# VH-VL binders against Matrin-3 (MATR3), part 8

Target 1, 76 residues: Matrin-3 (MATR3), of Homo sapiens (Human) (p43243r398to473)
Amino acid sequence: RVVHIMDFQRGKNLRYQLLQLVEPFGVISNHLILNKINEAFIEMATTEDAQAAVDYYTTTPALVFGKPVRVHLSQK
Short names: E, the ipSAE of ESMFold2; O, the ipSAE of OpenDDE; V2, 0.75 times the mean of E and O plus 0.25 times the DockQ between their complexes.

## First folded at step 3 (VH-VL; framework fv_bexmarilimab)

Design b7c (from b7 with heavy chain Y104W; at its last look DockQ between E and O 0.10; V2 from the best seeds 0.00; counts 0 for: pae E 8.0 > 2, placed apart)
Fold by ESMFold2, look of step 3:
Order: structure tokens, then C-alpha cells, then sequence
Structure b7c (fold): chain C 76 residues (1-76), chain A 121 residues (1-121), chain B 108 residues (1-108)
């Protein structure tokens, strides 16, 4: 039920930008942003919500500060 | 649920070395991004950051105290140890350990209850 | 190092009043790297606001944060008895990590 986001660039309000990618798909229960390795993990309330977000970004580009990022389902 | 607790001597004589242990539960230092910081607060005075250690063994020290501080971790024991050499009465303070995430969004949450260390002869 | 100066040092107010606490940095701090803590006597600090304006989970909505650059503000819209405490700002925008000296919020 964790969405993994990678390849984003550092910027002002990065946390807000990352959370906005998944908010339309459900309730966010927790998040972790690892600026040192440029990875983020966003926990959704259900696995279905996380999968919906990942599926959507398979065909629609996920953008952070206008740049593409990778979105996939974490096994963590 | 994340908890931390400081332990070590509460009375230290001037010139002695202080060793404090932070024991924690509810998270692992093997988890990417996780860190433990040490902060002290002299009675009635402001908070002062001392040191950090991260999951990847990256260590950071307050430059004003760097020559006196050593921080280390034992991931298997869920412990972080802070050593401070050449203690002086001005080092009397409550010492806290605290959980942090990431190296750029370093707020401290939660904190341990703190341990008062008194330095006197 | 970035020095954080909080004002006023002590603020005396009654329950129900609005509190405004200031934190001024000696150098610009990104609004993503300034945090606020509440500390009651004999207890550890608790995180209240992170990234200048984001409310930590479980913190009452009467608390809010704002600001950018060098000037940051914590506001409590209607003081409750449990809000009388000392408040600290903290920055992580550059080493060393520093705290303000605190604002003590006292009952009038």
C-alpha cells in the first residue's frame, strides 16, 4: 500500500509536490522523503488506492516541478 | 509507535568523559533515511544541537563541540551512543535523543524524556 | 551558522486571546526547513509545525505557521490553558542545526 517515487529534483515545497501526485487517489496515512537519495515513500490507506495511483501514472506522466518522475508500487 | 530513552550517569566530575546511550523501539536504524540526534538543554536555557547519526553511518557534529563528541550506533541493539570528553560544570544540562528523517528535513520527532547530567566536583 | 532570534522573550496573555510568536533568521531559510516545537516544564519538546506551515498530526487547528526568507510566525488563534508553554523554532537549512532561544507563553 506504499507508492514509491524516484528521480525527482530538490525544490521548494518538494513535500507538497510529491503528496499532490497521490492525493487524488485516496487518503495518505504516512510518508517518508529521503532527500539524500532522492526517493519518497507514500503510504496510502489501502493497497487499492496505491495501485490506482501507480496505474494512472503508467499512461499519464507524473511531474514534479514540471519534470518526469518514476512512480511504482513499493514492496515495503 | 516510536519511543526513545536516554540512559547513563547523572553525575559526572569535571574532566571526566560522559557516555550516554539512546535506546529506541518502533523503528530500525537500518531503514533508509532514519537518524538519531542528540540535543541538550541547560537548566532554564535554550536547546543546543550536539550530533546526528544516520542509517548509513553518516555523522554530523556541532562544530563548536566537535573535538569533544563521538557518536556511534549499534543497529542490532537499537542503540546510539554519544561520548563527550572533558566535561565541565557549564555542560550541566538535560540531554535528549530524538528521531529524525532525511538529511534536509531534519525536524526531531519524537524526543526521549531526557536525562539530567550534572557536572560538579 | 544561522542564528534564530525569537520575539518576544515572554508573552503574557489570557485564555481565549490570540498569540503571535516571531522567529527571525540571520540568513534566509527555505520555508521547507523551519520547524516549531512546544515544550512544557519538565517535559521534552514536541513537534508542532514542520516546514514553516505544515501542522503535525494531532496538533489542534488553532495552531498555524507562516513565513519565508528570514521571517517566520507561529500563531495560536484562541489560547487554551494547555497552550501556556515555551515555544522554539528550529532550522535545518544549513549546518549547524540551530534553535531559537524560545518564547515563554505565560498566563496573565
Amino acid sequence: as target 1 above (76 residues)
Amino acid sequence: QVTLKESGPTLVKPTQTLTLTCSFSGFSLSTSGVGIGWIRQPPGKALEWLAHIYWDDDKRYNPALKSRLTISKDTSKNQVVLTMTNMDPVDTATYYCAHTYGDWEGWFDPWGQGTLVTVSS
Amino acid sequence: EIVLTQSPGTLSLSPGERATLSCTASQSVSSSYLHWYQQKPGKAPKLLIYDASSLESGVPSRFSGSGSGTDYTLTISSLQPEDFATYYCQQYGSSPYTFGQGTKLEIK
Scores: ipSAE 0.013, ipTM 0.637, lowest interface PAE 8.0, mean pLDDT 86
Fold by OpenDDE, look of step 3:
Structure b7c (fold): chain C 76 residues (1-76), chain A 121 residues (1-121), chain B 108 residues (1-108)
Amino acid sequence: as target 1 above (76 residues)
Amino acid sequence: QVTLKESGPTLVKPTQTLTLTCSFSGFSLSTSGVGIGWIRQPPGKALEWLAHIYWDDDKRYNPALKSRLTISKDTSKNQVVLTMTNMDPVDTATYYCAHTYGDWEGWFDPWGQGTLVTVSS
Amino acid sequence: EIVLTQSPGTLSLSPGERATLSCTASQSVSSSYLHWYQQKPGKAPKLLIYDASSLESGVPSRFSGSGSGTDYTLTISSLQPEDFATYYCQQYGSSPYTFGQGTKLEIK
């Protein structure tokens, strides 16, 4: 139930920008933003919510600071 | 529109505890990603990060000074308080509070005007 | 801790000249966590560059930042009178979040 976000650009209020990508799909339980690489992991309350987010962004581009990012389901 | 202002004593005796208050406007510390940091600068010297606190009450301290520092927030008052115990003349510096966007950005902007704190007998 | 060493300590130049300020880290720092500030006498620092190369809003385009790993540079293409100040680099890669000792840019 973890959403993996990759290739985002850093900027002001990055955390907010990343979390809002998945917020519409359910409750966020936890999150981790990596320091050295532009990757983040967002844990959703349910697997279904995480999957819903990933499924949505398969057809709709996920944007962070106006740039497309990759969104995948992670087991991490 | 975002402003911060430091307040507190400008003169502290050695071994006493310094309590500084950062009052801010133009933003809320209840907003995700927002934080307040404290940075000091001895006269004519470089800047030193002391601590910062985030909207979610996550607190970070300079390891070298952690045992002497306590940071807290009052979101309803738009205030952040920093306490520093066992003050020494070496702690004489201009103390700044500054806005930050979170630990994943890591810059401070904007800054308060700073308040000079002199530690002297 | 990560020590940021800035060079030169003092840089004396004239208006219109190009200024190159160096910030060297004792260990690798992600560019996302390297920032530059300008400080004028009696004033608080002002953010100039964030994420090593991103220009803060309102900062003139003559300012630019570059670098990666342990070596970062702040460049002022053509110095203006208001640019003479002290410049600090800062890292947020690891605690403590340190600043460089500063480069004082003074008018020749």
Scores: ipSAE 0.023, ipTM 0.755, lowest interface PAE 3.5, mean pLDDT 92
ESMFold2 (binder alone), look of step 3: mean pLDDT 91; pTM 0.925

Design b7d (from b7 with heavy chain S32Y; at its last look DockQ between E and O 0.19; V2 from the best seeds 0.00; counts 0 for: pae E 8.4 > 2, placed apart)
Fold by OpenDDE, look of step 3:
Structure b7d (fold): chain C 76 residues (1-76), chain A 121 residues (1-121), chain B 108 residues (1-108)
Amino acid sequence: as target 1 above (76 residues)
Amino acid sequence: QVTLKESGPTLVKPTQTLTLTCSFSGFSLSTYGVGIGWIRQPPGKALEWLAHIYWDDDKRYNPALKSRLTISKDTSKNQVVLTMTNMDPVDTATYYCAHTYGDYEGWFDPWGQGTLVTVSS
Amino acid sequence: EIVLTQSPGTLSLSPGERATLSCTASQSVSSSYLHWYQQKPGKAPKLLIYDASSLESGVPSRFSGSGSGTDYTLTISSLQPEDFATYYCQQYGSSPYTFGQGTKLEIK
């Protein structure tokens, strides 16, 4: 139930930008933003919610600071 | 292990300038998201945020005290310096520096032990 | 600025009792930017709860945080002797980043 976000651009208020991507799909239970590489992990309350987010972004580009990012389902 | 320690004069005369140094270890101000904030606390009173400096040299000041405050960093020395001009007895307080990720994370952790600065003639 | 008002100013309770501390903001604050600190005499504040309801590592489960918008609450289900301290809420939503005036939790 973890959403993996990759290849995002760094900037101020990054946390907000990343969490916004999955917030509409359910409750966020935890998150981790890596400092050295542009990857983040967002844990959703349910696997279904995480999957829904990933499914949505298969057809709709996920954007962070206006630039496309990769979104995948991952095992944290 | 992240640690911070405040240093500087513990006694300042009115109208003088206070210069405090925050020395830290366990992290670098070159790391994205990292910031150092200064917070003070008068004896028996609440906490007041003073200023913040980010890894990218972005600086934030309490608007009420901005004209008196200057914050700077020396990444190579792992130090942040805060200056406050025109000190007054009302500025007597324990001054803390604290680690933060600023807009990345909006809390302060950990804190230095604090240094009591007394403003008196 | 966003003013955080904590209540009560002083809370006198006995070990084992439930403590409820309130933090009211003058305007809406995102839960992601509302945090709680514990401070003991002569010590620096210590982060207790972040993002309104997330317990910092090492914090006992008897502590909990809740709330949204302008109203936030810190709850201690069963007070232990080491819990008697001053508690501050803090917002990082907008500058200046302000703290509440604190609630002193003292032993009855």
Scores: ipSAE 0.022, ipTM 0.760, lowest interface PAE 4.9, mean pLDDT 91
Fold by ESMFold2, look of step 3:
Structure b7d (fold): chain C 76 residues (1-76), chain A 121 residues (1-121), chain B 108 residues (1-108)
Amino acid sequence: as target 1 above (76 residues)
Amino acid sequence: QVTLKESGPTLVKPTQTLTLTCSFSGFSLSTYGVGIGWIRQPPGKALEWLAHIYWDDDKRYNPALKSRLTISKDTSKNQVVLTMTNMDPVDTATYYCAHTYGDYEGWFDPWGQGTLVTVSS
Amino acid sequence: EIVLTQSPGTLSLSPGERATLSCTASQSVSSSYLHWYQQKPGKAPKLLIYDASSLESGVPSRFSGSGSGTDYTLTISSLQPEDFATYYCQQYGSSPYTFGQGTKLEIK
């Protein structure tokens, strides 16, 4: 139910850029951005929504500030 | 380029209602994650957040002032309006509107130039 | 509500000195929700540091931010004349948005 995003570069509107990656797939219930390691965890309302986001980005590049990032399903 | 400008009366009598308008350009308040907040600063004192309105019409108010505040938007005019009732001399301050971007949380950037509102009999 | 307490209230230093400004939160705040502003007299506040440690575009590298949890610090190495201003920390890790009371950095 948690989407894990990594390999992004920091920027002024980073939080919005990250949330936009998963917003089409469902309601976001919580998020955490770890500034020291440039990783983010976005909790979706359901596990199905989180899985749908991860599945989509398996075949379609996820972009933040126009650069590819990695999107995984977290066990946290 | 994002810009904001506050407008409204500069002198208000005690008990009157203050209405301030934030006119903005360079962004749309219908864009996901965009918001406009109001902050005030009494002369020589700290900043105090008042209210916020977001792209989805969600509204947040400082709990200490909530009974006196109303915020609304007109996206077709690129304006946000703040109304504050029952003004008192302690409400004398510079009032700013400021842009936020990201979601329901964020930092204020940029700020308007501010407008000084004096509450005096 | 989260109370941000800044210390010292006033910091008197000379150009070239190092300034250390503290912001302490009454409860833990994610560093992604703590920000610093600079305000010069007669001007609107200006975003200086976002997410505790990230410098806004155009901010000189002598500024740095650090901290986590309840304790955050703004550091200015080798003060310049234009750095004498009031600095505020701000959070929204919990509603409502709150600002610290400010630290006034002035010439000794």
Scores: ipSAE 0.012, ipTM 0.664, lowest interface PAE 8.4, mean pLDDT 86
ESMFold2 (binder alone), look of step 3: mean pLDDT 90; pTM 0.919

Design b7e (from b7 with light chain S31D D51Y; at its last look DockQ between E and O 0.07; V2 from the best seeds 0.00; counts 0 for: pae E 7.4 > 2, placed apart)
Fold by ESMFold2, look of step 3:
Structure b7e (fold): chain C 76 residues (1-76), chain A 121 residues (1-121), chain B 108 residues (1-108)
Amino acid sequence: as target 1 above (76 residues)
Amino acid sequence: QVTLKESGPTLVKPTQTLTLTCSFSGFSLSTSGVGIGWIRQPPGKALEWLAHIYWDDDKRYNPALKSRLTISKDTSKNQVVLTMTNMDPVDTATYYCAHTYGDYEGWFDPWGQGTLVTVSS
Amino acid sequence: EIVLTQSPGTLSLSPGERATLSCTASQSVSDSYLHWYQQKPGKAPKLLIYYASSLESGVPSRFSGSGSGTDYTLTISSLQPEDFATYYCQQYGSSPYTFGQGTKLEIK
């Protein structure tokens, strides 16, 4: 039930940019943005919500600061 | 490697304005995500965050002290300046500047060696 | 603001013993943005653990961190003479940045 986001560029309001990618798909219960590599983990309230987000971004580009990022399920 | 050093007066009188300079090397304050913070520690007491400034000139202040603090940077000199008005003996502390990197969310590492500022007549 | 309360205030132990230091937040640190620092007298604090449980490079493996929400713990599995120092927790789940009041780990 964790969405793993990778390869984003860092910038002002990065937290907001990352969270808004998954907010339409459900309630966010926690998140972690790694400071030393460009990866983040966003925990959703249900696995179904996390899967819905990942499935959506399989066909629609997930953008952070206008640039594509990778989105998949994780077991954090 | 990243290093920082605090400089300024070690003794000020009550009501005077304290001006401290943080001189740093090993990074540029023009680099996205980079910031410099100021933290103080009264002798034998806990650490207290004062302010920090980011590469994009975004400034954050401890709300309890905001009316007394001004932070600024000179990127070409690799310096950050903190000004604190109306000093009082309770403000006696070691003042540290510290590097932070991340997107406004992180820890302070490394720290300068600190400078003790005593406020006394 | 989030108040961090560290317990105990002073911890007296001998080398080789296990130390357990607690940090309790007045409200949840939702992002687990809690960090630990070590400070020796006359020296600046040194980052030890970030994100509650990740060891900074060069920190011995006898140090570990755990916790979430409001309750966090720093553990030293077998104390060495150089580990006697003051330890601070720090959060940025919410502005302003705050530090705990410290736990002094001293030789018994």
Scores: ipSAE 0.014, ipTM 0.672, lowest interface PAE 7.4, mean pLDDT 86
Fold by OpenDDE, look of step 3:
Structure b7e (fold): chain C 76 residues (1-76), chain A 121 residues (1-121), chain B 108 residues (1-108)
Amino acid sequence: as target 1 above (76 residues)
Amino acid sequence: QVTLKESGPTLVKPTQTLTLTCSFSGFSLSTSGVGIGWIRQPPGKALEWLAHIYWDDDKRYNPALKSRLTISKDTSKNQVVLTMTNMDPVDTATYYCAHTYGDYEGWFDPWGQGTLVTVSS
Amino acid sequence: EIVLTQSPGTLSLSPGERATLSCTASQSVSDSYLHWYQQKPGKAPKLLIYYASSLESGVPSRFSGSGSGTDYTLTISSLQPEDFATYYCQQYGSSPYTFGQGTKLEIK
């Protein structure tokens, strides 16, 4: 139930931008933004919610600071 | 593990300048989005934000105290320094430095343990 | 500046009871910029709630936040002994980034 976000650009409101990507799909239970690489892991309350987010972004580009990012389902 | 620790004098005389250093680990001020804030708390009173500095050297100051405050960073040493001029007994407080992710988030986490600074003759 | 007024100043309750803490802003604050902290004596504040209603990782589910505009609430559904502390709200909507004066939750 972890959403893996990759290849995002970093900025002053990065955390907010990343969480907004998955917020519409359910409750966020935890998150981790890596400091050295542009990857983040967002844990959703349910596997279904995480899957829904990933499915959505298979057909709709996920954007962070206006740039496309990769979104995948991952095991944290 | 992100940690922060405040250091500096614990006793300052009125009119003197206070210099505090925040030493941190577990992150770098070269990382985009990262910032360090200073917050103080007089004994038994509420919290007061003092200043921020971001990875890009953007600085923010409490308008009421701006003329007395200077914040700077040394990324290579993982340190942030805060100076406050013309100290007065009313400035007696526990001074905290804290990690932040900058604009549009605006919470502080984690915090240093704080250092009590007493201003007295 | 945005003044945050918390009420009550002191709240005396017993374990197991429900606690409701209020934070009122002098002007409207975006939900994304209202946060709650817990502070115990001799310790630094600890983040509890961010974005008005988002629970920080590791914080028990008995804590919840709600509200919008100028009125925000922190609720503890069933008080535990470790919950007795001082609670602060904070806004980051406009400079200076201010805190409420705090609500002290003490054991009755």
Scores: ipSAE 0.021, ipTM 0.737, lowest interface PAE 4.5, mean pLDDT 91
ESMFold2 (binder alone), look of step 3: mean pLDDT 90; pTM 0.916

## First folded at step 4 (VH-VL)

Design i11a (from i11 with heavy chain S31R Q101T Y106A Y109I; framework fv_ixekizumab; at its last look DockQ between E and O 0.21; V2 from the best seeds 0.00; counts 0 for: pae E 9.7 > 2, placed apart)
Fold by OpenDDE, look of step 4:
Structure i11a (fold): chain C 76 residues (1-76), chain A 120 residues (1-120), chain B 112 residues (1-112)
Amino acid sequence: as target 1 above (76 residues)
Amino acid sequence: QVQLVQSGAEVKKPGSSVKVSCKASGGTFSRYAIHWVRQAPGQGLEWMGVIIPIFGTADYNQRFKGRVTITADESTSTAYMELSSLRSEDTAVYYCAREYTGYYDAFDIWGQGTLVTVSS
Amino acid sequence: DIVMTQTPLSLSVTPGQPASISCRSSQSLLHSEGKTYLHWYLQKPGQSPQLLIYEVSNRFSGVPDRFSGSGSGTDFTLKISRVEAEDVGVYYCMQSTQLPYTFGQGTKLEIK
């Protein structure tokens, strides 16, 4: 139930921008933004919610600061 | 004060699998990344892969061609590295190491190492 | 993959004399965050590697000020102002700017 976001650019209120990507799909229970690489992990309350987010961005581009990012379901 | 304690030496036959454990004593894996590095006898260090225990997400050195599986159990603060389809070239000391992300961004704590010997 | 090349591969030093080890990367280690993730480790005989320098020039806790790191881009150097017997071992540079992490070949330091 973890969404993996990759290749985003950094900027003001990055945390807010990243969480907004998945917020419409359910409750966010936890998150981690890596400092070394432009990747983040967002844990949703349910696996279904996480899958819904990933499915949505399969056909609709996910944007952070106007730039496209990759969204995948994590191995967990 | 935090230490990484690894499982004992292993002797394996070619084609078999080995699973090495790495337990954090005196602390947790929270917000850290656990890496695995091996060293063949008389050789240098080779990075194998990494896991972020809190999310269970792992990444691997593609040179191992899918033979490596890294897992973690947060409840026991233990990380595992399994190497399958063992060959003689896999004989090495295997280390786990902690990366303090966002601070040192380097391996600040290492396990004592686990010798894995592969021979027929 | 980023290739890390150390020189020399072996070094014999008289106690009290300085030592210098070079580490060169096949591409720039400068990350978009503005940091350079080049680190130095020492593996003493029969022991696990231990962190000496992180992010080019920062000494890890407990590391004597005889050790110093410098460099930028693709060229880095580890210096020991006065080598002591306890400095014997193999020194490794490592980049963690991108996956996979990669190490130099190692430099074996011995005492004359």
Scores: ipSAE 0.029, ipTM 0.765, lowest interface PAE 4.5, mean pLDDT 92
Fold by ESMFold2, look of step 4:
Structure i11a (fold): chain C 76 residues (1-76), chain A 120 residues (1-120), chain B 112 residues (1-112)
Amino acid sequence: as target 1 above (76 residues)
Amino acid sequence: QVQLVQSGAEVKKPGSSVKVSCKASGGTFSRYAIHWVRQAPGQGLEWMGVIIPIFGTADYNQRFKGRVTITADESTSTAYMELSSLRSEDTAVYYCAREYTGYYDAFDIWGQGTLVTVSS
Amino acid sequence: DIVMTQTPLSLSVTPGQPASISCRSSQSLLHSEGKTYLHWYLQKPGQSPQLLIYEVSNRFSGVPDRFSGSGSGTDFTLKISRVEAEDVGVYYCMQSTQLPYTFGQGTKLEIK
């Protein structure tokens, strides 16, 4: 039930930008942003919510600061 | 509060290997990066590598030329560091440490250390 | 690798007097996002290291306000406004701007 986001560039309000990407799909339980490796992990309340976010961004570009990022479901 | 509890001291012969454990005794384990740092007697700190348990991703200091393997077991909340082809200069205290929560890449929690003595 | 150089390597201080420790990096520690990942640790005798200052100047929880950090780019300083007996130990700077993470060689602080 974790959404994995990669390839984002760092910038002001990065946390907000990343969280806003998945907020429409459900309740966010936790998040972790690893600035050194440009990866973020956003835990949603259910696996269905996380999958819905990933499915949406398979066909619609996920953008952070106007640049595309990769979004996929964490393999846990 | 999360605590990191490491396995006990070991005495090893050159050419053998050692595997040190680092167990988180409370809180969440899987989402925090766990680092390994060593300190030879009377010397400074040397970073060995890092793992993010939930993803199994590990990175290593190339100084060790593939002699180090870092793993994690989420079911037991335990990280492991294995150092192979031991030499006398590998005698050191080995620490595990957790990165501070959020955006900070400082280490806020350290294990008690594990002395590994490599004696011919 | 980023080389971290501390000065002095050893320091004897009369209680109540100030102390200053310098840390210099071989390249800028400013990350592209605008943060500088330079941290300070204290290792008291017989103990594991403990975090004092993160990201140049932020005191970690429970650290007395007589400890302060400053600097930018490649030049950083840890100051103790009034040294006390419990400050004895070895002080390390560390950069986490890029892998591998690297430490300074340490500064041993003793009371005279």
Scores: ipSAE 0.007, ipTM 0.680, lowest interface PAE 9.7, mean pLDDT 86
ESMFold2 (binder alone), look of step 4: mean pLDDT 91; pTM 0.945

Design p1 (from b7b with heavy chain E105L, light chain S54Y; framework fv_bexmarilimab; at its last look DockQ between E and O 0.10; V2 from the best seeds 0.00; counts 0 for: pae E 9.1 > 2, placed apart)
Fold by ESMFold2, look of step 4:
Structure p1 (fold): chain C 76 residues (1-76), chain A 121 residues (1-121), chain B 108 residues (1-108)
Amino acid sequence: as target 1 above (76 residues)
Amino acid sequence: QVTLKESGPTLVKPTQTLTLTCSFSGFSLSTSGVGIGWIRQPPGKALEWLAHIYWDDDKRYNPALKSRLTISKDTSKNQVVLTMTNMDPVDTATYYCAHTYGDYLGWFDPWGQGTLVTVSS
Amino acid sequence: EIVLTQSPGTLSLSPGERATLSCTASQSVSSSYLHWYQQKPGKAPKLLIYDASYLESGVPSRFSGSGSGTDYTLTISSLQPEDFATYYCQQYYSDPYTFGQGTKLEIK
């Protein structure tokens, strides 16, 4: 039930930018941003919500600061 | 709307222990990536970092002062406490607490207004 | 420990002039961990530039930052009266957090 986001650029308000990518798909219960490797893990309330987010970004570009990022379902 | 305020004694005698409290609002230390640091500035001199505590209770200290410093937090009270032992007149300074956002990004914003601590016999 | 050395210690200029403030690190740092603060007398420092070159919200565009590795620069084009203050660079590329000793920008 965790969305894994990669390849984003660092910057002010990065947390807001990342959370906005998944907020339309459900309730966010927790998150972790690893700035040194530019990866984030966003925990959704349900696996269905996380899967919906990942499915949407399979065909629609996920953008942070106007640049594409990768969105996957986490194995962890 | 994030605010911080330092409190504690303004006059301390040499060898005594200083205890300062940072009270804050507009954020929670339970939020991932949040931290509070302490910085001091002797009158007319440069800024010196003292200690930092993160949301996950990771603690960092200035190595030059580490044996004298203890930092702790009470997340339910929105407070961070700094203790500095064996005060000396050279420790006279304005003491600030300051907020950090984002995992390990390391800038301080905003700062408290500061409290002047004078160490005098 | 990474030592940040700012130069000059004091810079005396008139309004309308261009200010260039230097910050030199004793070891290479990533620009993502180099920040600048402005401090006016009697007040706490205020974040001005983060990640070497990005302006904090509300900072006028006459401020700019640049640099990489060991050498970083804060530039103020066309100085305004409110820009006369002390400026500090700060890093956290490695422990501990360190600040430069400051550059005081004063009216000539």
Scores: ipSAE 0.011, ipTM 0.626, lowest interface PAE 9.1, mean pLDDT 86
Fold by OpenDDE, look of step 4:
Structure p1 (fold): chain C 76 residues (1-76), chain A 121 residues (1-121), chain B 108 residues (1-108)
Amino acid sequence: as target 1 above (76 residues)
Amino acid sequence: QVTLKESGPTLVKPTQTLTLTCSFSGFSLSTSGVGIGWIRQPPGKALEWLAHIYWDDDKRYNPALKSRLTISKDTSKNQVVLTMTNMDPVDTATYYCAHTYGDYLGWFDPWGQGTLVTVSS
Amino acid sequence: EIVLTQSPGTLSLSPGERATLSCTASQSVSSSYLHWYQQKPGKAPKLLIYDASYLESGVPSRFSGSGSGTDYTLTISSLQPEDFATYYCQQYYSDPYTFGQGTKLEIK
């Protein structure tokens, strides 16, 4: 139930920008933003919510600071 | 290689203003995400964050000391300046400047060697 | 502000022993914003662990970090003589930057 976000641009309010990507799909239980690589992991309350987010962004571009990012379901 | 070095007076009288300069190399404060923070440590005591300045001139201050602190940068000189007014003996401490590239994720690395500032009559 | 409380204040151990240092936050902190530093007498602090569990480059593998929410831990599996120092946790989950009061790891 973890959403993996990759290749985002860094900037102020990065956490806010990243969480907003998945917030519409359910409750966020935790998150991790790696400091040295442009990857983040967002844990949703349910696997279904995480999957819904990933499915949505397969056909709709996910944007962080107006730039496309990769969104996948993490095995972690 | 990133390096920072603090400079300024090592002795200040009470009520006077302390001005410290952080000179750095190995990076530019014009680079997005880069920032410099000031942290102090009284002898034998814990670390205390003072202020931070980012590449876009965004500034953050310790709320308890905000009225006494001013931070500024000169990107062309690779320098950051911290001023602290109305110094008191309780402000005696080693003052550090440190590099950060956290985009508000907030770690400090590396640190300057620090400069001991003694406030005494 | 988020207050970080470290325990114990002083930890006396011998080389080869396992050290466990605690950092408790007054409110929940995301692991992305919790970091650990090592400081030796007369020296500046040195970044040890970032994002709660990631070792900074050059840090020996005997160091590890873990935790989530309000509770974080720094562990040294087998103490070496050079590990005796003061350790600080630090957060920037919300303004302002705050440090723990430190744990002094001394030789027994």
Scores: ipSAE 0.020, ipTM 0.771, lowest interface PAE 4.3, mean pLDDT 91
ESMFold2 (binder alone), look of step 4: mean pLDDT 90; pTM 0.919

